# Ledger of designs, part 30: VHH binders against Probable 3',5'-cyclic phosphodiesterase pde-3 (pde-3)

Target 1, 352 residues: Probable 3',5'-cyclic phosphodiesterase pde-3 (pde-3), of Caenorhabditis elegans (q8i0p7r281to632)
Amino acid sequence: RYDTRELDTDPDLAETAVWSFPIFQMSRKHPQTILSRLTYNIFQQAELFRIFKVSPIKFFNFFHALEKGYWEIPYHNRIHAADVLHGCYYLSAHPVRSTFLTPKTPDSVLTPPHPHHQHSSIMSQLSTLELMALFTAAAMHDYDHPGRTNAFLVQVEDKKAILYNDRSVLENHHAAESWKLLNKPENHFIENLDPAEMKRFRYLVLEYILATDLKQHFEIIMTFTERLTEIDVQVETDRLLIGKLLIKMADINSPTKPYGLHRQWTDRICEEFYEQGDDERRRGLPITPYMDRGDAQVAKLQDSFIAHVVSPLATAMNECGLLPILPGLDTSELIINMEHNHRKWKEQIELE
Key: E = the ipSAE of ESMFold2; O = the ipSAE of OpenDDE; V2 = 0.75 times the mean of E and O plus 0.25 times the DockQ between their complexes.

## First folded at step 17 (VHH; framework vhh_rezetamig_d1)

Design b4 (from v4 with I32F; at its last read DockQ between E and O 0.94; V2 from the best seeds 0.89)
Fold by ESMFold2, look of step 18:
Order: sequence, then structure tokens, then C-alpha cells
Structure b4 (fold): chain B 352 residues (1-352), chain A 123 residues (1-123)
Amino acid sequence: as target 1 above (352 residues)
Amino acid sequence: QLQLQESGPGLVKPSETLSLTCTVSGGSIRSFDFYWGWIRQPPGKGLEWIGDIYYSGQTYYNPSLENRVTISVDTSKNQFSLKLSSVTAADTAVYYCAREWIDTEGWPHFDVRGQGTLVTVSS
């Protein structure tokens, strides 16, 4: 199948630890296998094959079947899935300055002491099962996405909207269909988990995928903010909440990327929106704001998205020290890029 | 096998509008991953990027030219076009159309280029 020696030595995959990972260049080199290749690299870095006795054959069967099930549409495709997975890896792997990520109890004689340092990574505080669930959920999170919004599916009475009673329609669909795919015997790379681990893994994967519904966005941020002074990484539900922040930030990462990446994601989501607007016109429905290709409002869309969606999450994470800060910087590259990109959009609006 | 071919008038009077069309063959202009751009080379000078367009219609222009440049796309004809208004003798150049990919910093890289067409601005 896949040649793991080639994957283990691929110099392009050695760069997964940088925020500006060149996802589009990588996907041009591996257009049908970018997700499975990246997932393999990340599982190897986190030693998940060894820890959970994962069959490489079943692993590749699953992740390749998963990536084939993403549609050939401009934005919600396998490249986006790989991009979100990369974001979860990056945000979890680097030291962060938050003090609540260190266990609050003294080290016991039975546990290895932490290295003497000022910072630890989120990855070091999550269980390996929680890491595997987070990375797997990131890969799964938009599986079989049709390039239409929940509101559109509800409005046209799509069969998925009927099934899920208009609630988190796509996110439930992604979770259910990707889980069915995982349960096929040839894909079941988690077969060696014990029953308690299996139940916990499923619970975590579902929680991470459902957290990506933007209808939950502000409730998750507020829940975190209200708990911040009480967060204890020894408590599983607090670790889950942190993991939800990671996948959410990764899912909406584009404004926090260097301009070249942000520009490309923006052009892709706008075209997918215009395809929905065309569909609405054909059906005699009102065209959703920002989805009329004959009246492009890209700068206003991006200004609103950054100001009302991305910045609230990124700022909340930055203020409590959950975003990595590169040596020589006073704040996270994510914040620097977001402010730069936001200024460009606001300047464009002023010229109009 | 993707090929790009410029077409349009080779002579334009000062103060008028330069108009060129690029025809794409051997591939589709509807591409998620590529942009469609215009470059020029004035006599005795280096190449200058003019701008590009995504197949949705979204454009990006060289700031030095942006008040005079319009790039458009017609996906039904597999073509994209350049208009440069208020031309002067300084706009005399060989004009090329190209397929671009964009790096993480935002710089265009041209992997397929047309043969080029000379446009002369003359009274």
C-alpha cells in the first residue's frame, strides 16, 4: 500500500511544527492522499501506533477511505480536513505560557518529574487516548460535507435535516458517517483498545466533532472563560474543554495564517458560498447574504468573520496563554497574522 | 499540455484602453488551486506582475497599476482578460498571460506562460 519508509523520510512532512505549513503546495504533490499522509506523520510524532498497537494497514484503509469521502468542492474538501488536523497538532505540540496546564498537585515519587522549564505543551497534559481522539476527530470533522450550510439544508428540508431534527445537521452527519466508516472491519484501526478506552474514545470524538458547529461557538467560549480560574488539568472535563478550543481554533484558522494562505482559503470559501447562492437562485429562494456572485462583498464578510467569530476565540486563548509564542515575539504569530489580515480587509472597505 | 495564448490589438493610442484576452486550452480555467495572471516586460526592462484573478472573479492587482487595471474571467469561454486604461508610451511592452500558484507569503509563481504579445502605445 503506502510506503512508510517514504513517509518517515519525507522532508516536506518534517515541517508540520510550523504554523505556516504549506498545505496547498503539499496537496498539489499528493492530491488524493494529503490527509492520510499527514495523519500518519502526526500519529508517528505522538507515538500513537506504538502506544495503541495500531495496525498500519487498517490505519491507512480508514484514513484513505475517509479522505476519498470528502467532496471535490472548493473549501470543505480533504485539504481543509488536513489543515484542521495540522492546526490541532501545532496548537497542542508547542510549549504555551498558561500556568493552569501544569498539574496542581505536587509530583509524586512514582511519576517522573517535569523538566525544569517555564512552559509545557497542551499535548503533554492530555492523555494519549485524548490526543488520538482529537487528531482523529479533526480528520473526520467535515466528512461528506456537500458545500452547503446547515441553514440551507434546513430550509430545503434535506434528508439530513429531517433526520437530525434541524440540530447540528452537518456535524451529526459528519460524526455518524465517519464512525460507520471506522467500524468497517478493514478500517478499524482502534481494534486493540479495551472496552473502557473504546467507549471513552467514541465519546471524545463525538464531543470534538459536535463542538465545530458554529451555533455552539460563543457558548463554548463563555463556558471556558467562566471556568478559567477553576480549570484543573487533572480533571477530564477540563481537558475536554481545552481540546474543544483547539479544534475550534484550527477549524477557523485562516485569518490567523500568513496572507498567502489566508487569501487562498478566502477565495475558496467565497466560491463555495457563490455555489450555494446559485442553487438558491435556481430554487427561487432568497440569496443568503455574501453568497451572491453578482454582488461580491468579500472584505465585509472577512471583516465581520474576524471581528465577531475568530478574534473572540483567538483573543480568549491568547489572554490565558494557550497560544504558542515563537522566540523573539511578544505575542502569538496567530494574533500578529490576524491583526495584519484584518487591517488589510478594513483598508479595502474604506476605499470602497 | 495546458496552453495559454494572448490575443488583442498590437497598437493602442495614448490615453486609450489596452485590451487583451488569454485563451486557455488543454485544461480548465475553473481551478481551485491556481490563479490566472498577467505579466509584462517593457523594452529593456525586467518582468512586471500586473495582477491575477481567481475563477470566481476575485482579483488582485499590482499596487502601482491598480487604479488603471481591470482583470476579468469568462469561464464559459475558458478565457480571462486584461484592460489597462489611460495608456502612455511607458505601457509599451510584451504582455504575457500565465497560470500562477500562490505561496504562503502571497507571492505568485508562474508555471505556465503564454508566448507573449507586443503592444505598442504610439501616437
Scores: ipSAE 0.827, ipTM 0.930, lowest interface PAE 0.9, mean pLDDT 92
Fold by OpenDDE, last read:
Structure b4 (fold): chain B 352 residues (1-352), chain A 123 residues (1-123)
Amino acid sequence: as target 1 above (352 residues)
Amino acid sequence: QLQLQESGPGLVKPSETLSLTCTVSGGSIRSFDFYWGWIRQPPGKGLEWIGDIYYSGQTYYNPSLENRVTISVDTSKNQFSLKLSSVTAADTAVYYCAREWIDTEGWPHFDVRGQGTLVTVSS
């Protein structure tokens, strides 16, 4: 099923270090295996196969089964999972302006990062187990997504909503079902972890997946901001918090991508929203804002999403030096793209 | 095999609206990966991109034509259409419908297109 030599020479996988990763191009070439292929590459780069003696057979069994469990829906599909995984890798692997590794001077919060700040990657600050958990969680985070929101599932009293008591219904579902999949003997690629590592791995995976619930979005940002002056990468809880920021940023990264990628993600999410709107209409429910196919408001949707969800997180991460800045640039590519894309949507709103 | 076919009048009077329909066969227009576009080639000139549409209805137009162009999609008929208003002799061209993929920078690329149809603007 998989040829590791082919994977090691895949030209698309060679571009994992760039933010403009051609995710859709890769999907067109590998519509059924994009997630497992990308995960393999990232695990290899992080030497996770060697460190944890991961069986390639069980690895591919799991991640292929995982990607097959994603629905063929416009947005919350295996391509999205792969994109989030890529985002986690990119954000963790690239050097960032480390404000957390330098002794905190009382005035350091107000001073722009000193040119002499040593650039280190987040990856270098996380344990290998934490990295494996982050990447695995990224791949799992939307497993078996039905293309409907938590609010919709609660409104219609879906079985999942009842099971999880209307609390983070989807995220709990994704985590529980993907973990069940992982626990199958043929998929259990973490079999060589000791009991303590296994428990920690599960804990981290669950925390990362649950952190993708947008209901917790501002709480997580606030927690990070409040602890900014006290953040210590030697503390496990702080590393966990950083990991949560990474997966959250990756999960909502579309506006921070080049326009060609952003427009495609936008069109896909709109269609998925319209499908929910159609279901709401059929059920005699009020149609959720921006989900009415007959009243398309794409520019307003994106303006709102960027302004109120993406920008707050991106800005918070940028200000603390957690976003990579490529050599020769003064600003993170994520910020540059976000501002550009947001401007385009604003211009469109003015024309409408 | 995916096929696209243009249909519509070959002659349009100045100031009128050019209307074309593209019929897609051998595949569904409800594609997640592709857009459906219109391009044209005036006599003696290169190809010009007019615009495209996603199957859910989102449209993208060439800025030079944006005020005159309307692209629509009918998923039930597996068709998408072009309307170009206020036509002049400059709009005389062979018109093609095409399936498009978009690169990371937002440029359209054509993998399948129709045979093309000549539309002449004449009084």
Scores: ipSAE 0.920, ipTM 0.966, lowest interface PAE 0.5, mean pLDDT 95
ESMFold2, look of step 17: ipSAE 0.805; ipTM 0.926
ESMFold2 (binder alone), look of step 17: mean pLDDT 87; pTM 0.868
OpenDDE, look of step 17: ipSAE 0.914; ipTM 0.964
ESMFold2 (binder alone), look of step 18: mean pLDDT 87; pTM 0.873
OpenDDE, look of step 18: ipSAE 0.909; ipTM 0.962
ESMFold2, look of step 20: ipSAE 0.780; ipTM 0.917
ESMFold2 (binder alone), look of step 20: mean pLDDT 87; pTM 0.875
OpenDDE, look of step 20: ipSAE 0.911; ipTM 0.963
ESMFold2, fold request of step 21: ipSAE 0.818, 0.792, 0.809; ipTM 0.928, 0.919, 0.924
ESMFold2 (binder alone), fold request of step 21: mean pLDDT 87, 88, 88; pTM 0.877, 0.885, 0.880
OpenDDE, fold request of step 21: ipSAE 0.918, 0.918, 0.919; ipTM 0.966, 0.966, 0.966
ESMFold2, last read: ipSAE 0.749, 0.826, 0.823; ipTM 0.908, 0.931, 0.930
ESMFold2 (binder alone), last read: mean pLDDT 88, 88, 88; pTM 0.882, 0.884, 0.877
OpenDDE, last read: ipSAE 0.919, 0.917; ipTM 0.967, 0.966

Design b5 (from v2 with Q58T Y112V; at its last look DockQ between E and O 0.93; V2 from the best seeds 0.85)
Fold by OpenDDE, look of step 17:
Structure b5 (fold): chain B 352 residues (1-352), chain A 123 residues (1-123)
Amino acid sequence: as target 1 above (352 residues)
Amino acid sequence: QLQLQESGPGLVKPSETLSLTCTVSGGSIRSMDFYWGWIRQPPGKGLEWIGDIYYSGTTYYNPSLENRVTISVDTSKNQFSLKLSSVTAADTAVYYCAREWIDTEGWPHFDVRGQGTLVTVSS
């Protein structure tokens, strides 16, 4: 049983406002409840319990059941889900410098951009339903992950691959199974939504989860970049796009974290990759690049990942002013950390 | 209860390779949460971190020792080992193996360590 009083006074949860949130320390303290505890805190901060009259009982039933459904695997576990949720919260809650987040008042066309760009948060621009959907999607996005890639599942003709026609196999699985879990009467914490809200909530949750498929990574970035000059936070599709960027950035945030966190996530993902490589080997399949335990190339993997996946998204968001910048800094902490971590890996490659 | 025990020769000649093994008992080295590290304390000096290893085999070394240090792990034996090549008198120390957790900044913290073993480098 969860004690909400204890949760409300948990000093660890007070750290949710920092990017360097000690996710692993929290996991060690709460190995079975890290996701539900963090979700509760975030929902409280966003006043979602009050706004949507969320039953705490059904809430905890769902999110505890959800976190139990994550496997005890190195990377795609409940800790990762919690980290992604934290990322979504952090990125949405902090003030950003984005110009498109300020409502274009008709009068603002005539007033020279006052240098004092009122920093607004993305959270302030999203509806409460959109926020609840984003946070819920973040918690769900890797539910029941087997620790194998979509490509692997397709290659071995896994039942999931067959079911979802080799398209976003894992993301569809995560979304479908987590939603089934949510629909159980004891878990149905969205019961007080009206039918229209419920429909929209589902739509948003699905869109966010599916957006985490790396196959769509560049397409989403391109779409965002192409629409940058026309982005209007009053438009639902644009808010959805922004939400997709947030969950995507959160999902691949490891290189943008302080080195100690990045290091640990790196080691965990590599181990999970090695496990896939082992399976591939046992099956007589070619071993996927960077997944051979006998030929570890951690630095090269990270260099490639940062350069080709993380940096493009982070840079795009940063250029648009969607990344938080702490007071006294000129650059987002995410960028600072990413550059530092990337440099370390490059140095390692030079030594090898 | 998790226990770590160092084993290896207590005497090594100059220019030779120091080899130590840490045996972990009371828990698995295949821990996702922890690293397995070596630290040493030379006589009259403070503790020096040598390096650590994740159970998958990824290693991290002290830059001052990186060229001479090799850490390996054998998950089947629940052991990890240290090799330090080209030893000199400066490498004389009590060597400890330890379980480490890493903070957000990347600093190692030791929650459990062995009793330590003295290794003397002498001709």
Scores: ipSAE 0.914, ipTM 0.964, lowest interface PAE 0.5, mean pLDDT 95
Fold by ESMFold2, look of step 17:
Structure b5 (fold): chain B 352 residues (1-352), chain A 123 residues (1-123)
Amino acid sequence: as target 1 above (352 residues)
Amino acid sequence: QLQLQESGPGLVKPSETLSLTCTVSGGSIRSMDFYWGWIRQPPGKGLEWIGDIYYSGTTYYNPSLENRVTISVDTSKNQFSLKLSSVTAADTAVYYCAREWIDTEGWPHFDVRGQGTLVTVSS
């Protein structure tokens, strides 16, 4: 099924380091294998096969099994998983302007850098084990998602809500089920990690997946902003915090994408929400705000999401220089796109 | 094999409403990956995008037409429709329905198109 020589030379995959990566076009070309193909490309770019002696056979067994376990639902599907993985790669791979990531070498002290010198990437400051954990967690992070919210699962007393005591229900489910899948012998691409590496890898993967619970959103942002002046990339917990910011930004990236990508993600999440609203109606439950297909409020939903969820994170990352800035721009493309998309939604609300 | 077929009156009086239906066969209109669009070509002129719809009912319209255009979808009949109100002679065109995908910037690309139907606005 997988031809690694074809994958290594695929010109479409050569553009993975672009924020506007055409994820939907690629998914239409490879509808059943988009996640495994993208994960392979990213692992190759980060040299993870070589560094950790990863079996390509077990690698593809796992990531293909993983992508098959995502449901055929509009938003929380394998395309979203691939999109979040791409976001984690993009955000980690490009030089950023943050001073706590600037290299501190003896040559830098002896010959002061030119004002236009290259800055460090987040990828260059994380360990290769931490990178593998981040990319693997991104691929796993919504595994077996049923297209329903945590609040819905709690309200209907779903088995998952009972099991996880109403706390991070979906995120615990994603982590547990994807880990069980990884542990099958035919899928265990991390078999060559020593015991200490294995324990660390599992810890990191769990922390990254659980960080995607939006209930933790503002706590994670606050923790970062309060510690910002004391961040030390030689400290493992500070690197973990940075990684959490990356996967969180990637997970809610849609408003920071060019309009064509943002529009498609918006239409998809709205339909998935309407499917929950239909289910709520069938059960005789109150319909959750924004989930009534008979009373669409797309612009208000997006205005609120951008203003209260996406912008606080993106702005915090941008102000400390953690977002890549393309040559020729004064600020991150993410901020430019977000402000453009937010303005369009606000204008739509005013004209209603 | 996916096929799209336009249907509706070929003659519409000025100030009335142009109404067309597109029937989708060989595939489902409930597509997560595609939008359903209307385009037109006035005689001797280029193609003009009118608008599109996602199967959830969400619509996007050409700003120059949005005050007069309504696009709707009926998933139970596997059909989507165009209504253009207050027509004039300038609305005479060949009208096409199409399946479209949108690029990263938001431009539509039409990969399956109907044969087109001429609608004439005349006395």
Scores: ipSAE 0.743, ipTM 0.905, lowest interface PAE 1.3, mean pLDDT 91
ESMFold2 (binder alone), look of step 17: mean pLDDT 87; pTM 0.871

## First folded at step 18 (VHH; framework vhh_rezetamig_d1)

Design i1 (from b4 with F32Y; at its last look DockQ between E and O 0.96; V2 from the best seeds 0.87)
Fold by OpenDDE, look of step 18:
Structure i1 (fold): chain B 352 residues (1-352), chain A 123 residues (1-123)
Amino acid sequence: as target 1 above (352 residues)
Amino acid sequence: QLQLQESGPGLVKPSETLSLTCTVSGGSIRSYDFYWGWIRQPPGKGLEWIGDIYYSGQTYYNPSLENRVTISVDTSKNQFSLKLSSVTAADTAVYYCAREWIDTEGWPHFDVRGQGTLVTVSS
């Protein structure tokens, strides 16, 4: 049974406002409830319980059931889900310098951006329903993950691959199964939404989860970049696009974290990859690059991942002012950490 | 209860390789949350971190020792080992194996460690 008084006074949860959130420390303290605890805190901070009259009982029923549905695997577990949720919260809640987040007052078109433009948060520009959908999607996005890639599932003709026609197999699975879980009467914490809100909520949750498919990574970035000059936060589709960027950045955030966190996530994802490699070997399949336990190339993997996946997204977001910059800094902590971590891996490659 | 025990020779000649093994009991080395590390304490000096290993085999070494240190893990035996090459009198110390957790900045913290074993480098 959850004690909300305890949750409200948990010093670990007080640190949700920092990017260096000690997710593993929290996991060690709360190995079975890290996701539900963090979700509760974030929902409270965003006043979602009050706004949507969320039953605490159904809330905890759902998110506890959700976190129990994550497998005990190295990377795609409840800790990862919690980390992505935290990332979405952090990136949305902190003030950013983005020019398109300033409400276009009809009169503001003529006034040069005054240097003292008050930094606004993405959270302040999204509706409460959109926020609830984003946070919920973050918690759901890897539900019941088997620790194998989409490519692997397609290759072995997994039941999921067949069901979803080899397209975004895992993301569809996560979305479908987590939603089924949510629809159970005891878990239905969104019961007080009106029918229109419910439909919109579902739509948003699905869009966010599906956006985490890396196959769509560059397309989403390109779409954002092409629309950058025309982005209007008053337009629902633009808000959706921004939300997609947030969950994507959160999902691949490891290189943008302090080294201690990045190190641990790296070791965990590599182990999960090795497990797939072992499975491929047992099946007589070619071993996927970087997944051979006997030929570990961790530094090269991370170099490639940072250079070709993380950096493009982080840079795009940074250039448009969507990444938070702490007071006294000129550069986002995410960028600072990413550059530092990437340099370390490059140095390692040179030594090998 | 998790227990760690160091084993190996207590005497090593200069220029030779120090070799120690840590046997873990009461728990599995196959832990997602922890690293397995070696630390040492020279006589009259503080603790020095040597390096650690994740159960998957990824190693992290103290830069001051990196060129001489090799840490390995055998999950089937629930053991991990330390090799320190080209030893000198400066490598005389009590050596400890430990279970480690890593903080956000990457610093190792020790929650369980062995009793330690004295290794003397002498001709």
Scores: ipSAE 0.912, ipTM 0.963, lowest interface PAE 0.5, mean pLDDT 95
Fold by ESMFold2, look of step 18:
Structure i1 (fold): chain B 352 residues (1-352), chain A 123 residues (1-123)
Amino acid sequence: as target 1 above (352 residues)
Amino acid sequence: QLQLQESGPGLVKPSETLSLTCTVSGGSIRSYDFYWGWIRQPPGKGLEWIGDIYYSGQTYYNPSLENRVTISVDTSKNQFSLKLSSVTAADTAVYYCAREWIDTEGWPHFDVRGQGTLVTVSS
C-alpha cells in the first residue's frame, strides 16, 4: 500500500549517494519501513523494476515482510540492513580510479583518452542481474538475527547450530529463511526471471550473504590481493569477488563513517554484546571477552576491530583504487574517517 | 508523549556535590535511537552541554567538565542522574535533562527537554 509517487519524489532519499547518509535520522522518520523505502529507491535508480519487470506489489510485500522479520535489538536490526544496502549502493555507484575498470579495447582513433575515461563505476561494470542480487543480498544478509554470535549458538547447542553443523550458522540461517520468505507467491518479485537467470540470481545472493561470515574475511581479502594483477571485469568470477568486497566493506562500515554515525553503531553493538554476556551469566557460562557490562572495554574492542578487521579490507580496496575519492581529496573519505576514529579510540586507551 | 522531569536539591554548598535525577515518563529510557543528556544555563549566559549517556551506561562528557562530572542511568527506574563535584558559585545555573539525537558529525540535538531546575551554589 506504498505510494510510489511519494517514494519517487522523497527529497530525503535523493541523497542516497552520500557516504554520510543520515541513516538514523531517516529511520526515525520511517521506523517500520526504512529498509523497504531504501531498497525501492535503489532499485529505481538502477532501473531494476523496468529491466526485470518487477511487480511493485510483490516487491513491497517481500521487502516489508523481510523488514518486519528483523528483531528489535540494538544493532542487528532493520536499520543495519538498510545501512549495509546503502553502503553497497554508494560503493558501486561512484566512479573509482581502479585500472582494471578501464576499457581494455579502446577505439582505434588516435585522440588521447580524456580524464573521464578513467572513472568507471563498479555499477557500470556489473550486470544488472548481479546488481539486483547484490542489493537484495544486502537487505537479506542479517534476516532473523537473534543478537547472539555463531560461537554462542554453537556453545549452547542452539537448534540453528545443530541444523548447520556449527558452520556459518547465522549466515546460513539468514540466507535460508529470507529465501523461504521470497518464495511465497505474494512475495516473489523475481517471478519474471527466466530459469537461467533464476539459478544465477540465487547463486549470487547466497555467495554474497555467506561472504559476510567473518571467518571468511581474510580468505576473501587474500584471494583478491593475490589476483590483483589478473583481475578482469569481463570474467564473471572476478565480478563476483569485487561484489563480495563491496558487501563486506558495507557490513563493517561503521569505523569508516563520520564520528557521529560511528559512535552510535559502537554503542549499539556494545549493548547487544552485553545482552549476550548477561545471557551467558544466567546460564553459568564464562562471559565472552568484551561482553561483560560490568567491565566495559569499548576502546580496546574498537582499536582491535579497526586494526585487525576493518583496516585490512579498507586499505586493500583503497590501494587498488576501488574506493571513491571525492574531488579535492588525496584519498577516500572512508580512510580519512577510519583514521580519525581510530585515533580517538587510541587516545581513550591512553587515558584508562 | 515522552516527558522528562528534573529533581534534586535547589541549594548546594560550595565544594560539595550537585546531584540531580531525571525521571522519564511516557516512554522507555531503553531507547536504541536516543541518548540522555544534561545541559545547563548560568544566569545571563548561553546553554552549556554537560554530557550524555546511552542506556548501556556509556557516557560522553564536555571536556571542560569531565573531571567533575558523572552521569549514570538506572533502567529499572527509568531514570538517569547527574553528579557534579566540587561546585563553586560558577556552577549556579538552571539545569535541564533532555533526550538527544546525535547527528552524523557527533553533535547532540535536543528534541525533548525537562522544565529545568534552578540550582544555586551558596553558603
Scores: ipSAE 0.779, ipTM 0.915, lowest interface PAE 1.1, mean pLDDT 91
ESMFold2 (binder alone), look of step 18: mean pLDDT 88; pTM 0.877

